# VHH binders against Probable 2-keto-3-deoxyxylonate dehydratase (xacE): the designs that were tried, part 6

Target 1, 289 residues: Probable 2-keto-3-deoxyxylonate dehydratase (xacE), of Haloferax volcanii (d4gp28)
Amino acid sequence: MHYHQLAVSGERRLTASRDSTTYDLTSADADLRTFGDLARVASIARTSVDRLAAELTEDADVVDDAFVDRHATVPVDAEEIWAAGVTYQISEQAREEESSMPDMYFDVYDADRPEVFFKATPSRTVEPGDAIGVRGDSEWDVPEPELGIVLRRGEIVGYTVGNDVSSRSIEGENPLYLPQAKVYDRCCSIGPCVVTPEDVEDPHELEMSMTIERDGEVIYDDATNTSEMVRSCDELVSYFTRHNTVPELAVILTGTSLVPEQPFDLQEGDHVDITIEGIGTLSNSVTTV

## First folded at step 1 (VHH)

Design q07 (framework vhh_6qgx_2)
Fold by ESMFold2-Fast, scan of step 1:
Parts: C-alpha cells; sequence; structure tokens
Structure q07 (fold): chain B 289 residues (1-289), chain A 122 residues (1-122)
C-alpha cells in the first residue's frame, strides 16, 4: 500500500492507496492520523501495517488522487533523517573528481564501515511541492536523488523517495566542511508517500530517475537502478543503529549515482522531479537560503 | 523564541474585503510554516489557510478557496491573509500560528498569536 499524510482543514489525515483507490483511514478511526500512529498500532496488535490498513478500508471514505496531491505533506514524521554516501557503483574518474582526497574516497568505498552521516531535522526538511534550498555562500549545488528507508525504532517499516541536496563546492574545499555542505536550511526533502516492504519486495531492484527543469526546459534527465548499490539497506541500517540512540521514527537516505556533472549548478527557480519505481515522484522547486 | 502579533481585524459588510497581517519576531522564524485559524462564537478553532516557509505551497479550507489568499513577506517577517467576498459565516476571531515542521498541523504548532476579531454584517 502507499501511505500519504495530509493536512486538511487544520487536521492531519492518513490515507492508504491500493489498486488505484485511495482511502482516508482517519475517517475510519479518528485516532489514526499519521503513518507513525498506524505503525504503532500494527506493532501492538502484532500484525502488518498493510493488514491493519486493509481492515480499516471497509469503514473508510474514498478520496480522489487530486485531493491527496493538493493536501500532501511529508509522508512520515521522522525525528531525524540520516544519509549514506559512496554507496553506488560510479566511474573511477567521477570518484576521483568528487573527492578532495581520492585515496580517502576509495578507502571508504572498499571498507567495512560505510559513510553514514546526520542529514536533517524536521525544521530542515521540506514537504513535496515545497522549495529545497541552495546555500547563498555555495558556488556549486546539486540535487541527490535517493531511496529512503523508513524506520520505526530501528526496524524497516517502509521506503520513500528522498533528496540529499548538497553543496559540492563547500564539500570539495575540505573534508571537515562536510556537515556544512550537507546540513542547512531546506537541505532535504522526502516523499511523496511511504510504501511498505510488501510492495517493495527487493529494494535493490528499483529504477530511479531524475528530471530537472529550468525556465520550462528540461536540462537534466537520467536514470539508474538501486541494483547499482554496493551497500545493502540492511547494512546501512545496522551501522546507523549500532552504538547509537535510535529515535521512534527515522529515515536513512541510501546514496545515489545520479549527480549532474559540472558545469551544472542547481539554481533558484529550478524544478526537480525524482521518481522511484513502485513508490512515486517527489517534486520540489528550488530557493536560495 | 517566536512571537506573533495579528492586526487588521474589524467590522465589514457582507461582500466586503479585509486584509489580516501577522508580524513575527524572534529567532528561526525563516524556517517556520505559517497558518491562519479562526474560532467562531460557540465553535472550536478551525483551519483557514497555510503557507510554507518559501511561499511555494499554500493550502485553504474548502469554504474559503477562491476568496482568501495567504502570502508571506520575508523582508518584513509577516504573513498576510487577504479576505475577499466576505460572508456573515466568516465572522470569527482569527489566529496566526507558526509550526517548526510544516505549518499545517494544530497538534504541532509551537506558537500562536492572541487573535484579531473579524465581524461580517449581513
Amino acid sequence: as target 1 above (289 residues)
Amino acid sequence: QVQLVESGGGLVQAGGSLRLSCAASGRTFSTYGMAWFRRAPGKEREFVAAISYSGGSTFYTDSVKGRFTISRDHAKNTVSLQMNSLRPEDTAVYYCAADFWSGYYTSKYDYWGQGTRVTVSA
């Protein structure tokens, strides 16, 4: 099932979509308003999220897809969003060009320990349809389309699309500037929905594409497959959760091979669409922060 | 800490217009979504309109769509609600609210104004 969180008339509502029909689960039970609520109840009842949602659809109102699109917000209330890097197969030349220290890049790529870093709080994350940010002090910025892993108490409960917006120029100046290159106002977006593992049988066999428009013209259009990931989702979750304090809800962005090459620079007024097979399209405009 | 002060309320005849303003002060306002809510006499507080930090996303309750317009002015740290074609049922105290996450959820709104009264006569 695809789960959307909505804001309608000052109320939060949770919808579930199956076979082209969308159900307002909050109409069946007013205490179920977020994906987190549904996941918690499913856990207590020792059933799957999809099974619980299916039982609720019998008493739920049906809503139009246009209604969902108009009212959609972030699909999960992640207290923390984390990200992984150097997780995809990429050309040797591109690896060297992106690293201020090529040996360090290869060390991480081949190492047991992956690159995993903190990415965003809710205050830095923008919802579908809102503007992602580029830093006013950055000279080269890129969107980074990624499969997002949705976690409840460290366990995988779903997947979403994410954008790990980054300043490549700040990152390239010095490895110690990585946090400033990755964490800033509007640096991250997730959406449009959460899809449960039942609908994503293999998270390492999904087509992922990105399109960027500027002044009504497509200036970037490329695709990859999550099969190109050299790190597994389970491995990344393991490194995030070990020796760490795990929030109730979190998202881990899994990295990407789709990064526009220079002279491309993400600019105010651009429009970014990221699509992952079986999940959907995350759309954002761009603003300067 | 964010503080919100509403202005622009008053008495207007049906079919008239009013512009409400909310001035925000304090740290981190630029990362907040903003919303307008209203409370009519004898009723609970209800959502009216919301705007994201960038101004790129706006949301309205069905009863005001096409009549009300929400907007932001980052230079002045204000959010405004332009109310056109007012009806007696729009009579309420209007509240400005700020939310660190999305600006759309009552349960997650961190800051509220004191309210400004709007009365629409038949």
Scores: ipSAE 0.000, ipTM 0.138, lowest interface PAE 16.8, mean pLDDT 84

Design q08 (framework vhh_6qgx_2)
Fold by ESMFold2-Fast, scan of step 1:
Structure q08 (fold): chain B 289 residues (1-289), chain A 126 residues (1-126)
Amino acid sequence: as target 1 above (289 residues)
Amino acid sequence: QVQLVESGGGLVQAGGSLRLSCAASGRTFSTYGMAWFRRAPGKEREFVAAISYSGGSTFYTDSVKGRFTISRDHAKNTVSLQMNSLRPEDTAVYYCAAVYTYYGSGSLYPDEYDYWGQGTRVTVSA
């Protein structure tokens, strides 16, 4: 099932969609207002999220997709969003040439330890339909479309779409500036929904695409497949959770191969759409922060 | 679009020095990471040195560390490679390259670079 979190007249509501029908689960039980609420109850009852939701749909009101789109917020209240980098495949030719390359790249791509870093808090995360940020002190900015892993207490409970908005100019200045290049106001977006593992047969076989519009014209349009990931979702979760304090709810963004090339620079007024097969489309405008 | 033109190659005796320059055109030069690669006769292209768009970070292959220095001049829109204590093994065609993503991905290997110069030949005699 696809789960959306809504804000309607100051109230939070949780919806579940299956077979082109969307149910307002909060209408069936007023205590179920967030995906976290549903996941907690399923855990206590020792059942799956989808099984619990299916029982609730029998007493739930049906709502239109347009209603969901109008009221959608972040699909999960992740206390922390983390991200991974250098996770997608490089060519065999490039790999052989790494024998002549600095250890830094070799360690990130091919080492046992992947690149995993802190990305955002809720105060830095933008909901679907709202504006992602580019830093006012950055000269070159890009969106980064990524599959997001949704975790409850370190266990995978679903997947979403994410945007790891980044300052490439600050990142390129010095490795020690990575946190400033990655963590800032409006630096991240997730949505539009959470899809449970039962509806994602293989998270490593999903088409992912991105389009960027400027002044009503498409200026970027490309696609990849999560099959190009050389790091597994389970591996990234393992490195995040080991020797760490894991929040109740977290998201890990899994990296991307889709980054627009120079002279592209993400600008105020741009519109970004990221689509992942089986999940949906995350849409954002762009503002300067 | 960035255009890159190398200069400064030539013939030098072992132990000598050469300074290679790469002139770039375009308003986007200052936002690109820059690198030097070389290709010896009968061998594949290999990494030599790289510099971040700001000039704050530099990287070198082990065989040239301490002998070569990469630098950039934003006012002149150039990147340079100062080559000291040259060896016959340094004989190669040297290429200047520019990359859209300098750090964090595959930024230091040839297949990741978007723009390349034509190359300048360096011959070091024994």
Scores: ipSAE 0.000, ipTM 0.158, lowest interface PAE 18.2, mean pLDDT 84

Design q09 (framework vhh_6qgx_2)
Fold by ESMFold2-Fast, scan of step 1:
Structure q09 (fold): chain B 289 residues (1-289), chain A 123 residues (1-123)
Amino acid sequence: as target 1 above (289 residues)
Amino acid sequence: QVQLVESGGGLVQAGGSLRLSCAASGRTFSTYGMAWFRRAPGKEREFVAAISYSGGSTFYTDSVKGRFTISRDHAKNTVSLQMNSLRPEDTAVYYCAAQYSRGWYDLYESDYWGQGTRVTVSA
């Protein structure tokens, strides 16, 4: 199933979509308002999220897709969003060209330990349809379309689409500037929904595409497949959770090979659409922060 | 095919109560989400309350939560809005609306509208 979280005039609601029908699960049980609520109850009951949702749909009201799109917010309340880099074959080359330390990226690509870093808190994460941020002190910025892994207490409960918006110019100045290049106001977006593992048979065989529009014209249009990842989702989860304090809900963005080449620079007023097969399209405008 | 007729409006003192009723005629009343909207003088139409086709879900705008209650009677083909603790700022023309949906009602997607009933709340 596809799960959306809605905000409607101060009320939070959880919807579930299956076979072109969207159900308002909160109408069946007023205490189930977030994906986290549903995942918690499923875990306590030792059942799957989808089985619990299917039971709830019997008493749930149906809503139209346009209503969902208008009121959609982040699809999961992740306390922490983490990200991975150098996980696709061509991403090592793009990052190397932007750094004063080129051999470092190849060392990570070949190493047992992947690049995993903290990306965002809820206060830095924007919802579908809202504006992602470009730093006012950055000279070169890119969107980074990524498969997101949704975790509850370190266990995979779903997948989503994410955008690891980045300052390539700040990152390229010095490796120690990575946190400032990656973590800032509106630096991340996730959505449009969470899809359970039952609907994603293999997270390493999904088409991922991105289009960027400027002044009504498509200026970027490319695609990749998650089969190009050299790191598995399970491996990334393992490195995140080991020796760490795991929050109730987290998202790990898994990296990307879709990085627009120079002279491209993400600008205020741009519109970014990221689509992952079986999940959906995450859409954002761009603002300067 | 659905026609909506509002009733129950009038003049009332602040702190008073009014019950608005919307009578639906035509077929398939039970398959429509129903809502109340209002338009105060000089303002745009504002959402007030909605009830799903099943009656299982209700939704209210923040300014009326706890004061207004929406309900429906499938046998009589009516939707009602019980308005308690009325305030001068509740003065408006109130409209009944229907949307073919098994879920939530949306302001911009109403299929059918009534002609409105006037509510005036004096200080």
Scores: ipSAE 0.000, ipTM 0.180, lowest interface PAE 19.8, mean pLDDT 85

Design q10 (framework vhh_6qgx_2)
Fold by ESMFold2-Fast, scan of step 1:
Structure q10 (fold): chain B 289 residues (1-289), chain A 124 residues (1-124)
Amino acid sequence: as target 1 above (289 residues)
Amino acid sequence: QVQLVESGGGLVQAGGSLRLSCAASGRTFSTYGMAWFRRAPGKEREFVAAISYSGGSTFYTDSVKGRFTISRDHAKNTVSLQMNSLRPEDTAVYYCATEYKYGSYWLPSAYDYWGQGTRVTVSA
């Protein structure tokens, strides 16, 4: 099932979609308002999220997809969003070129330890349909479309789409500026929904695409497949959880090979759509922060 | 699609100044702007300077930092390199480059389009 979190007239609501029908689960049980609520109850009852949701649909109101799209917020209340980099296959030519320069990327690509970093708090995370940010002090910015892993207490409970918006110019100035390049106001978006593992047979066999529009024209359109990840989802989760205190709910963005060719620069007024097979499309406009 | 034409090279005495200019014609996709590289006889092409499309970010190799200034004129679609306090070691053919693809901005292989080059000779 596909789960959306909504904000409707000051109320939080949780919906579940299956076979082209969307159900308002909060109408069946007023205590189920977030994906976290549903996941917690399923865990206590020792059942799957989808099985619990299916029973609730018998008493739930049906809502239309346009209503869901209009009221959609972040699909999960992740206390922390983390991200991984250098996780997709790098061409032999690119590897040869970079190995001639002092570049940490290729050392990490071949290492046991992956690049994993803190990305966002809820206060820095933008909901579907809202504006992602580019820093006012940044000269070169890119969207980074990524598969997101949804975790409850360190265990995979679902997947979503994410955007690891980044300042490449600040990152390029000095490796110590990576946190400022990655963590800032409106630096991250996740959505549109959470899809349970039962509906994603293999997270490493999903088509991922991105389009960017500027002034009504498509200026970027490309696709990849998560099969090109050289790091597994389980491996990234393992590095995040080991020797760490894990929050109740977290998301890990898994990296990407889809970065618009340089010299592309993400600008105010751009529109970004990221689609992952079986999950959906995360859409955001762009603003300067 | 993009044609780059360099100008401004010549002979100058050590301690002197030269201003190189690069004019781009045709469609450019460069929001990163352009870069300057140089090649001395018998050596490989090395990075000199780069400028973002907005002109707000500039990058220099250590040997020219403080002496060279890169600038962009959006209206004329040109990039200039002001070279001050020139040294004999700055003697080279200077190239402008655009259409940065990936990797490090100081790698020649990262750029698709190159000018023909303009020769700069700095006498002792």
Scores: ipSAE 0.000, ipTM 0.124, lowest interface PAE 17.8, mean pLDDT 83

Design v01 (framework vhh_vobarilizumab_d1)
Fold by ESMFold2-Fast, scan of step 1:
Structure v01 (fold): chain B 289 residues (1-289), chain A 120 residues (1-120)
Amino acid sequence: as target 1 above (289 residues)
Amino acid sequence: EVQLVESGGGLVQPGGSLRLSCAASGFTFSSYAMAWYRQAPGKGRELVAGISRGGSTSYADSVKGRFTISRDNAKNTLYLQMNSLRPEDTAVYYCAARYYGSGRYSYDYWGQGTLVTVSS
């Protein structure tokens, strides 16, 4: 199932979509308002999220897709969002040029330990349809479209689309500036929904695409497949959770191969659409922060 | 503002030598792998020589033994010493810089290029 969190006239509502029908689960139980609520009840009842939602649809109101799109907010209240890098396959052509790779990149790409870093809190995360940020002190910025892993207490409960918006210029100045390059106001977006593992047959066989529009013109259009990931979702989760205190709800963004090259620079007024097969499209405008 | 500015290109006779320089600014040069690429008329871009952050070098078979790549981290400058030049070395030469990051295997920064013409 596809789960959306909505904000409607000051109240939060949770919807579930299956077979082209969308149900307002909050209409079946007024205490069920977030994906976290549903996941918690499923855990206590020792059942799957989708099985619990299916029982609730029998008493739920049906809503149309336009209603969901108008009211959609972040699909999960992740206390922390983390991200991974250097996770996608080096192409066959790129392998032939491997000797020119930086030692740090080569070491991380081939190492047991992946690159994993803190990305955002809720206060830095923007909802679908809202504006992602580029830093006023940055000279080169890019969107980074990624599959997001949704975790409850360190266990995978779903997937979403994410955008790991980044200052490449600040990152490039010094490796110690990575936190400032990655963590800032409006630096992250997730959405439009959470899809449970039952609807994602294999998280490593999904088409992912991104388009960027500027002044009504498409200036970037490219695609990849999550089959190009050389790190499994389970592996990234295991490195995040080991030796760590994990929050009740978290998201891990899994990296990307879709990063526009110079001279591209993400600018105020741009519009970014990221689509992952079986999940949906995460759309954001761009503003300077 | 990140910039890579190549210089040292020009017209040279077969068997001659040229030294290309690439002046880097706006990033921590010593943290990046550097490379020289070239693009001849009607052909795709090809890697000529690479140098890692640690100083390890690699060369295309066509230039091995004739070209030497080096870097000076104190001056934020990349060099390519080209000896025994051949007509087939005629191309626009590009300086490129790469940092590990978000999983894409591509060079992050590119210069505008410098033309090398080997002709009698």
Scores: ipSAE 0.000, ipTM 0.221, lowest interface PAE 12.8, mean pLDDT 86

Design v02 (from v01 with A97K R98E Y100V G101W S102G G103S R104Y Y105R S106P; framework vhh_vobarilizumab_d1)
Fold by ESMFold2-Fast, scan of step 1:
Formats: structure tokens, C-alpha cells, sequence
Structure v02 (fold): chain B 289 residues (1-289), chain A 120 residues (1-120)
């Protein structure tokens, strides 16, 4: 099932989509308003999220997809969003140029320990349809389309689409500037929905694409597949959760190979669409922060 | 502010030589691998030469034995010595710094480039 969180006239509502029909689960039980609420009740009842949602659809109102799109917010209330880097395969040609490649990159690529870093709080996370940010003190900015892993108490409960918006110029100045390059106002977006593991047979076999439009013209259009990840979702979750305090709800963005190269620079007024097979499209405009 | 400023391009006759320079600022130059790329009229960009932090070098087959990449960490400067130039070497040459975090691509074009024209 696909789960959306909505904001309608000041009220939060949770919807579930199955077989081209969308149900307002909050109409079946007024205490179910977020994905977190549904996941908690399923856990207490010792059932799956999808089984609980299926039972609730018997008493739920049906809503149209246009209504969901108009009112959609972030699909899960993640207390923390974390991200991973250097997670996609390096080509054989890049390996042949190893003498001119950065030692740090190969150290991390070949290491047991992956690159995992803190990305965003709710106050820095942008909902579908809202504007992602580029830093006013940055000279080069890019979107980074990524599969997001949704966790409840450190366990995978679903997947979403995410954008790890980054300042490459600040990142390129010094490794110690990574936090400032990655964490700032409007630096992250997630959505449009959460898809449960039952509907994602293999998170490492998903097509992922991104298009960027400027002044009505497509200026970037590329795709990859999560099969190119050399790190498993389970491995990234393991490194995030070990020796750490795990929040009730979290998201881990899994990295990407789709990063536009110089001379591309993300600018105010651009529009970014990221699509992952079986999940949907996360759309955002761009503003300067 | 990461800045890469290329210079040294110009018009040269076949068989001639040019030395390109790239002045780097805004980052710890000695900590990154550097490269030279080029883009000929009507063609895609190609990697010409690369140099690691430790000074190990690599070259495209088309320029091996003719071009030499080098770096001066004290001056934050990258060089490309170009010998026995051919009309096929005519291109805009770009200095590039590696991007380490979040990308699998090893180099990015940071400068505006310098034009090299090989013609009689």
C-alpha cells in the first residue's frame, strides 16, 4: 500500500491506496492521523501495517487522487533524517584511472564502515510541492535523488523518495565543512508517500530518475537503478542504529549516482522531479535561503 | 569559494608546444587529485590527464608521450605541458578538482577553460 499524510483545513489525515482506490483511514478512526499512528497500532495488535489498513478500509471514505495531491505533506514524521554517501558502484574505467582518483573516496568505497551522516530535522525538511533551498553563500549546488528507508525504532517499515540537496562548493573546500554543505534551511525533501516492504519486493531493483526544468526547458534528465548500490539497505540501517540512540521514526537516504556535474548549478526558480519505480514522484521548486 | 582559473592557451602551429596553468584557491589544494579535460568543437568532453595527491599520473591514449601533467602544491597550481601539438588537440581545456563526497564521478570542471588552437 501507498500511504499519504494530508493537511486539510488544519486537520491531519492519513490515506492508504490499494488497487487504484484511495481510502481516508482517519474517517474510519479519528485517532489515526499519521503513518506513525498506524505503525504503532499495528505493532501493538501484532499485525502488519497493510493488514490493519485493509481492515480499516471497510469503514473508510474513498477520496480521489487529486484531493490527495492537493493536500499532501511529508509522508512520515521523521524526528531525524540521516543520509549515506559513496554507496553506488564505480565503473571499471574509473578504477583504471585509480592513480588520479582521491584516496579518501576509495578508502570509504572499499571500507567496512560506510559514509553515514546526519541530514535534517523536521524544521529543515520540505514537503512535496514546496521549495527546497540553496545556500546564499554557496557557489555550486545540486539535488541528490535517493531512495529513503523509513524506520520505526530502528526497523524498516517502508520506503520513500528523498532529495539530499547539497552545496558542492562548500563541501569541496574542506571535509570538515560537510555538515554545513549538507545541513541548512530547506536542505532536504521526502515524499510523496511511504510504501510498505510488502509492495517493494527488492529495494535493490528499483529504477530511479530525475529531471530538472529551468524556465520551462528540461536542463537535466538522467536515470539509474538501485541495483548499482554496493551497500545494502540493511547494512546502512545497521551502521545508523549501532551505538546510537534511535528515534521513534527516522529516515535514511541511501545515496545516489545522479549528481549533475559542473557547469550545472541549481538555481532559484528551478523545478526538480525525482521518480522511483513503485513509489512515485517527489516534486519541488527551488528557493535561496 | 572554490576557484580554478586556467591560462596559457593560444594559437600554435602543428609541432609546437604550450604550457597550461591552473591557479587554484578556496580549498586545500594538496588534499585533492586534479585533472585536465578538453572539449573540441562539436565533440563531447574527454579526460586528458590526471594527477593524484601523491603525484601519480595518468593520460589518455591520444596524448601519452606528448603531454605531461604536474602540480606545485606550494603555489596551488596545476600544469599541463603540451608538446608535439596536432590539429586534433584543438579544444577548450578545463582544469578540474575531484569531488569526493556524495558522488562517484572523480572530477568536475570548475573553471571557464582556456582555448588551444593548433593551426598553421
Amino acid sequence: as target 1 above (289 residues)
Amino acid sequence: EVQLVESGGGLVQPGGSLRLSCAASGFTFSSYAMAWYRQAPGKGRELVAGISRGGSTSYADSVKGRFTISRDNAKNTLYLQMNSLRPEDTAVYYCAKEYVWGSYRPYDYWGQGTLVTVSS
Scores: ipSAE 0.000, ipTM 0.256, lowest interface PAE 12.6, mean pLDDT 86

Design v03 (framework vhh_vobarilizumab_d1)
Fold by ESMFold2-Fast, scan of step 1:
Structure v03 (fold): chain B 289 residues (1-289), chain A 121 residues (1-121)
Amino acid sequence: as target 1 above (289 residues)
Amino acid sequence: EVQLVESGGGLVQPGGSLRLSCAASGFTFSSYAMAWYRQAPGKGRELVAGISRGGSTSYADSVKGRFTISRDNAKNTLYLQMNSLRPEDTAVYYCAAYSTKYWGRSAYDYWGQGTLVTVSS
């Protein structure tokens, strides 16, 4: 099933979609307002999220897709969003070209330890349809379309689409500037929904595409497949959870090979669409922060 | 098996009245919002009146003050009382059922076969 979190007239609502029908689960039980609520109840009841949702659909109102799209917010209340880098062959090549120390990126690609870093808090994460940010002090900015892994207490409960918006120029100045290149106002977006593992047979065989529009014209259009990842989702989760404090809900963005090359620079007023097979499209405009 | 059956249409003179009924079966009527739509020859479908699960009503501006929508949950029946009919009200009238609290924007639509209302002198 696909799960959306909505904000409607100041109230949070959770919907579940199967095939062509979307159900407002909050109409069946007013205490179920977030994906986290549903995941918690399913865990306590020792049942799957999808099985619990299916039972609730019997008493739930039906809503149309346009209503969901208009009211969609972040699909999960992740206390922390983390990200991985150098997980695709082309990502390593792009990063090396921008760095004053290019050899270190090849070292990470071949190493046991992947690049994993803190990315965002809820206060830095924007909703589907809202504006992602580019730093006012940055000279080269890019969207980074990524498969997101949704975790509850360190266990995979679903997948989503994410955007690891980045300042490549700040990152390229010095490796110690990576946190400032990656973590800032509006630096991240996730959505449009969470898809449970039952509907994603293999997270490493998903088509991922991105288009960028400027002034009504498509200026970027490319696709890849998560099969190009040289790191598994389980491996990234393992490195995030080991020796760490794991929040109740978290998301890990898994990296990307779809990074526009210079002279591309993400600009205020651009529109970014990221689509992952079986999940959906995450859409954002761009603003300067 | 969901079924909606409209009745009560017919030929009436301008200024006359008609009461339409829609008999519902195959679903829990009281859990559905209900609406009346109409379609005149060569025109698209338009919403005439809606009634929520809780009984709140809404009307198109063209019929406000002249038409009254109501429901009888015990009889699984939706009604439209039409007064002061005008030639412009000539259309096939359809009832629709929505699994949401309200009609129109979000729903799995069930529709009847329609009943013809002709207003002519």
Scores: ipSAE 0.000, ipTM 0.092, lowest interface PAE 22.6, mean pLDDT 85

Design v04 (framework vhh_vobarilizumab_d1)
Fold by ESMFold2-Fast, scan of step 1:
Structure v04 (fold): chain B 289 residues (1-289), chain A 121 residues (1-121)
Amino acid sequence: as target 1 above (289 residues)
Amino acid sequence: EVQLVESGGGLVQPGGSLRLSCAASGFTFSSYAMAWYRQAPGKGRELVAGISRGGSTSYADSVKGRFTISRDNAKNTLYLQMNSLRPEDTAVYYCATGPYYKYSGYEFDYWGQGTLVTVSS
């Protein structure tokens, strides 16, 4: 199932979509308003999220897709969003030419320890349809389309689409500026929904694509597959959770190979669509922060 | 449009020195990382040296201690000082611009036309 969180006249609602029908689960049980609520109840009942939702659909009101799109917010209330980098396959030619990479990038790619870093709080995360941010002090910015892993108490409960918006110019100034290049106002977006593991048989076999529009013209259009990831989702979760304080709900963005090349620079007024097979499309406009 | 023009290549004997220059135009030079790549006969392209907009440098192990990358933002120019040259340094050298700490790829995005360096007796 696909789960959306909605904001309707100051009220939060949780919907579940299956076989082209969308159900308002909050109409079946007023205590189920967020994906976190559903995941918690499923855990207590020792059942899957999808099985619990299926039982609730018998008493739930049906809503149309236009209603969901109009009222959609972030699909999960992640207390923390973390991200991973240098996770996608490097070509055989690049491996053969070891000196073709900066020392830091090459060391991380070959290391046992992956690149994992803090990305966002809820106050820095924008909902589907809202504006992602580019820093006013940045000269080169890019969207980074990524598969997101949704965690409850460190355990995988679903997947979503994410955008790890980044200042490449600030990152390129000095490795110590990575936090400022990655963490800022509106630096992250997740959505449009959470899909449970039952509907994502293999998170390493998903088509991922991104398009960017400027003044109604498509200026970027490319695709990759999560099969190109050389780090497993389980490995990234393991490194995030070990020796760390794990929040009730978190998201880990898994990295990407889809980054527009120079002279591309993400600009105010651009529109970004990121699609992952079996999940959906995360859409955002762009503003300067 | 981004334009990079290399110069300073030539024929030199082993143990000799050369200084390469790259004149940049069509973008805000001071805002971008810069690099030198090379392509030897029968080989692929490889990163020789990189420099961030802030001046931090990185070198391929094969050239560490022999080559020095530097930039002059006032002149929009990138330099590569090459000392103790070896026959295996023979290659076409390319100036490139892009992210110094690029996590999603291994190459810079824009290249010049190249300048030939030949190290032989």
Scores: ipSAE 0.000, ipTM 0.122, lowest interface PAE 19.2, mean pLDDT 85

Design v05 (framework vhh_vobarilizumab_d1)
Fold by ESMFold2-Fast, scan of step 1:
Structure v05 (fold): chain B 289 residues (1-289), chain A 123 residues (1-123)
Amino acid sequence: as target 1 above (289 residues)
Amino acid sequence: EVQLVESGGGLVQPGGSLRLSCAASGFTFRSYAMAWYRQAPGKGRELVAGITSGGYTSYADSVKGRFTISRDNAKNTLYLQMNSLRPEDTAVYYCAAKYYSGSWYGKSEYDYWGQGTLVTVSS
């Protein structure tokens, strides 16, 4: 099932979609207002999220897709969003030609320890349809489309789409500037929904695409597949959770191979759409922060 | 149009020094990682030294302590200072630029290469 969190007239509502029908689960039980609420109840009841939702649909109001799109917010209340990098396959030709990449890049690519870093709090995370940010002190910014892993107490409970918006100019100045390049106002977006593991047969076999529009024209359009990931979702979760105190709800963004090349830079007024097979499309405009 | 133009190569005696320059145009030089590669006669291309846009450097073991890579972002220029040159350093030296994608050093879609400059170390 696809789960959306809505804000309707100041009230939070949780919907579940199956086939072509969307159900307002909050209409069936007023205590179920977030994906976190549903996941907690399912855990206590020793049942799956999807099984609990299916029982609730019998008493739930049906809503249309336009209603969901109008009222959608972040699909999960992640206390922390983390991200991974250098996770997608490097070409054989680049390696055989003794690539111009610094040794540090290949050290991380070939190492047991992946790149995993803190990305955002709720105050820095933008909902679907709202504006992602580019730093006012940055000269070069890019969207980074990524599969997001949704965790409850360190366990995978679902998947979503994410955007690891980044300042490439600040990142490139010095490795010590990575936190400033990655963590800032409106630096991250997740959505449009959470899809449970039961509906994602293999998280490493999903088409992922991104389009960027400027002044009504498509200026970027490309795709990849999560099968190109050389790091597993389980491995990334393992490195995030080991030797760490994890929050009740978290998201890990898994990295990407889709980054527009120079001379592209992300600009105020741009529109970014990121689509992952079986999940949906995360859409954002762009503003300067 | 992207261009990388190398200069500073030539003939030098063993133990001598040379400084190579690479002038870059057509892209945002400051945001790219840069590298020097070399190719000796009858050999494959090998990495000599790399430098990030922020100045972090890496070197091949064969040149470490003898060669220094540096960049001047205001002039869009990459340099390689070569000291204590040996006959085995004889090669065509190439300037290369790579954009990084991902969180630290992501793979670029394309690599940019210069035409090369010849360095000959002989008596």
Scores: ipSAE 0.000, ipTM 0.161, lowest interface PAE 15.6, mean pLDDT 85

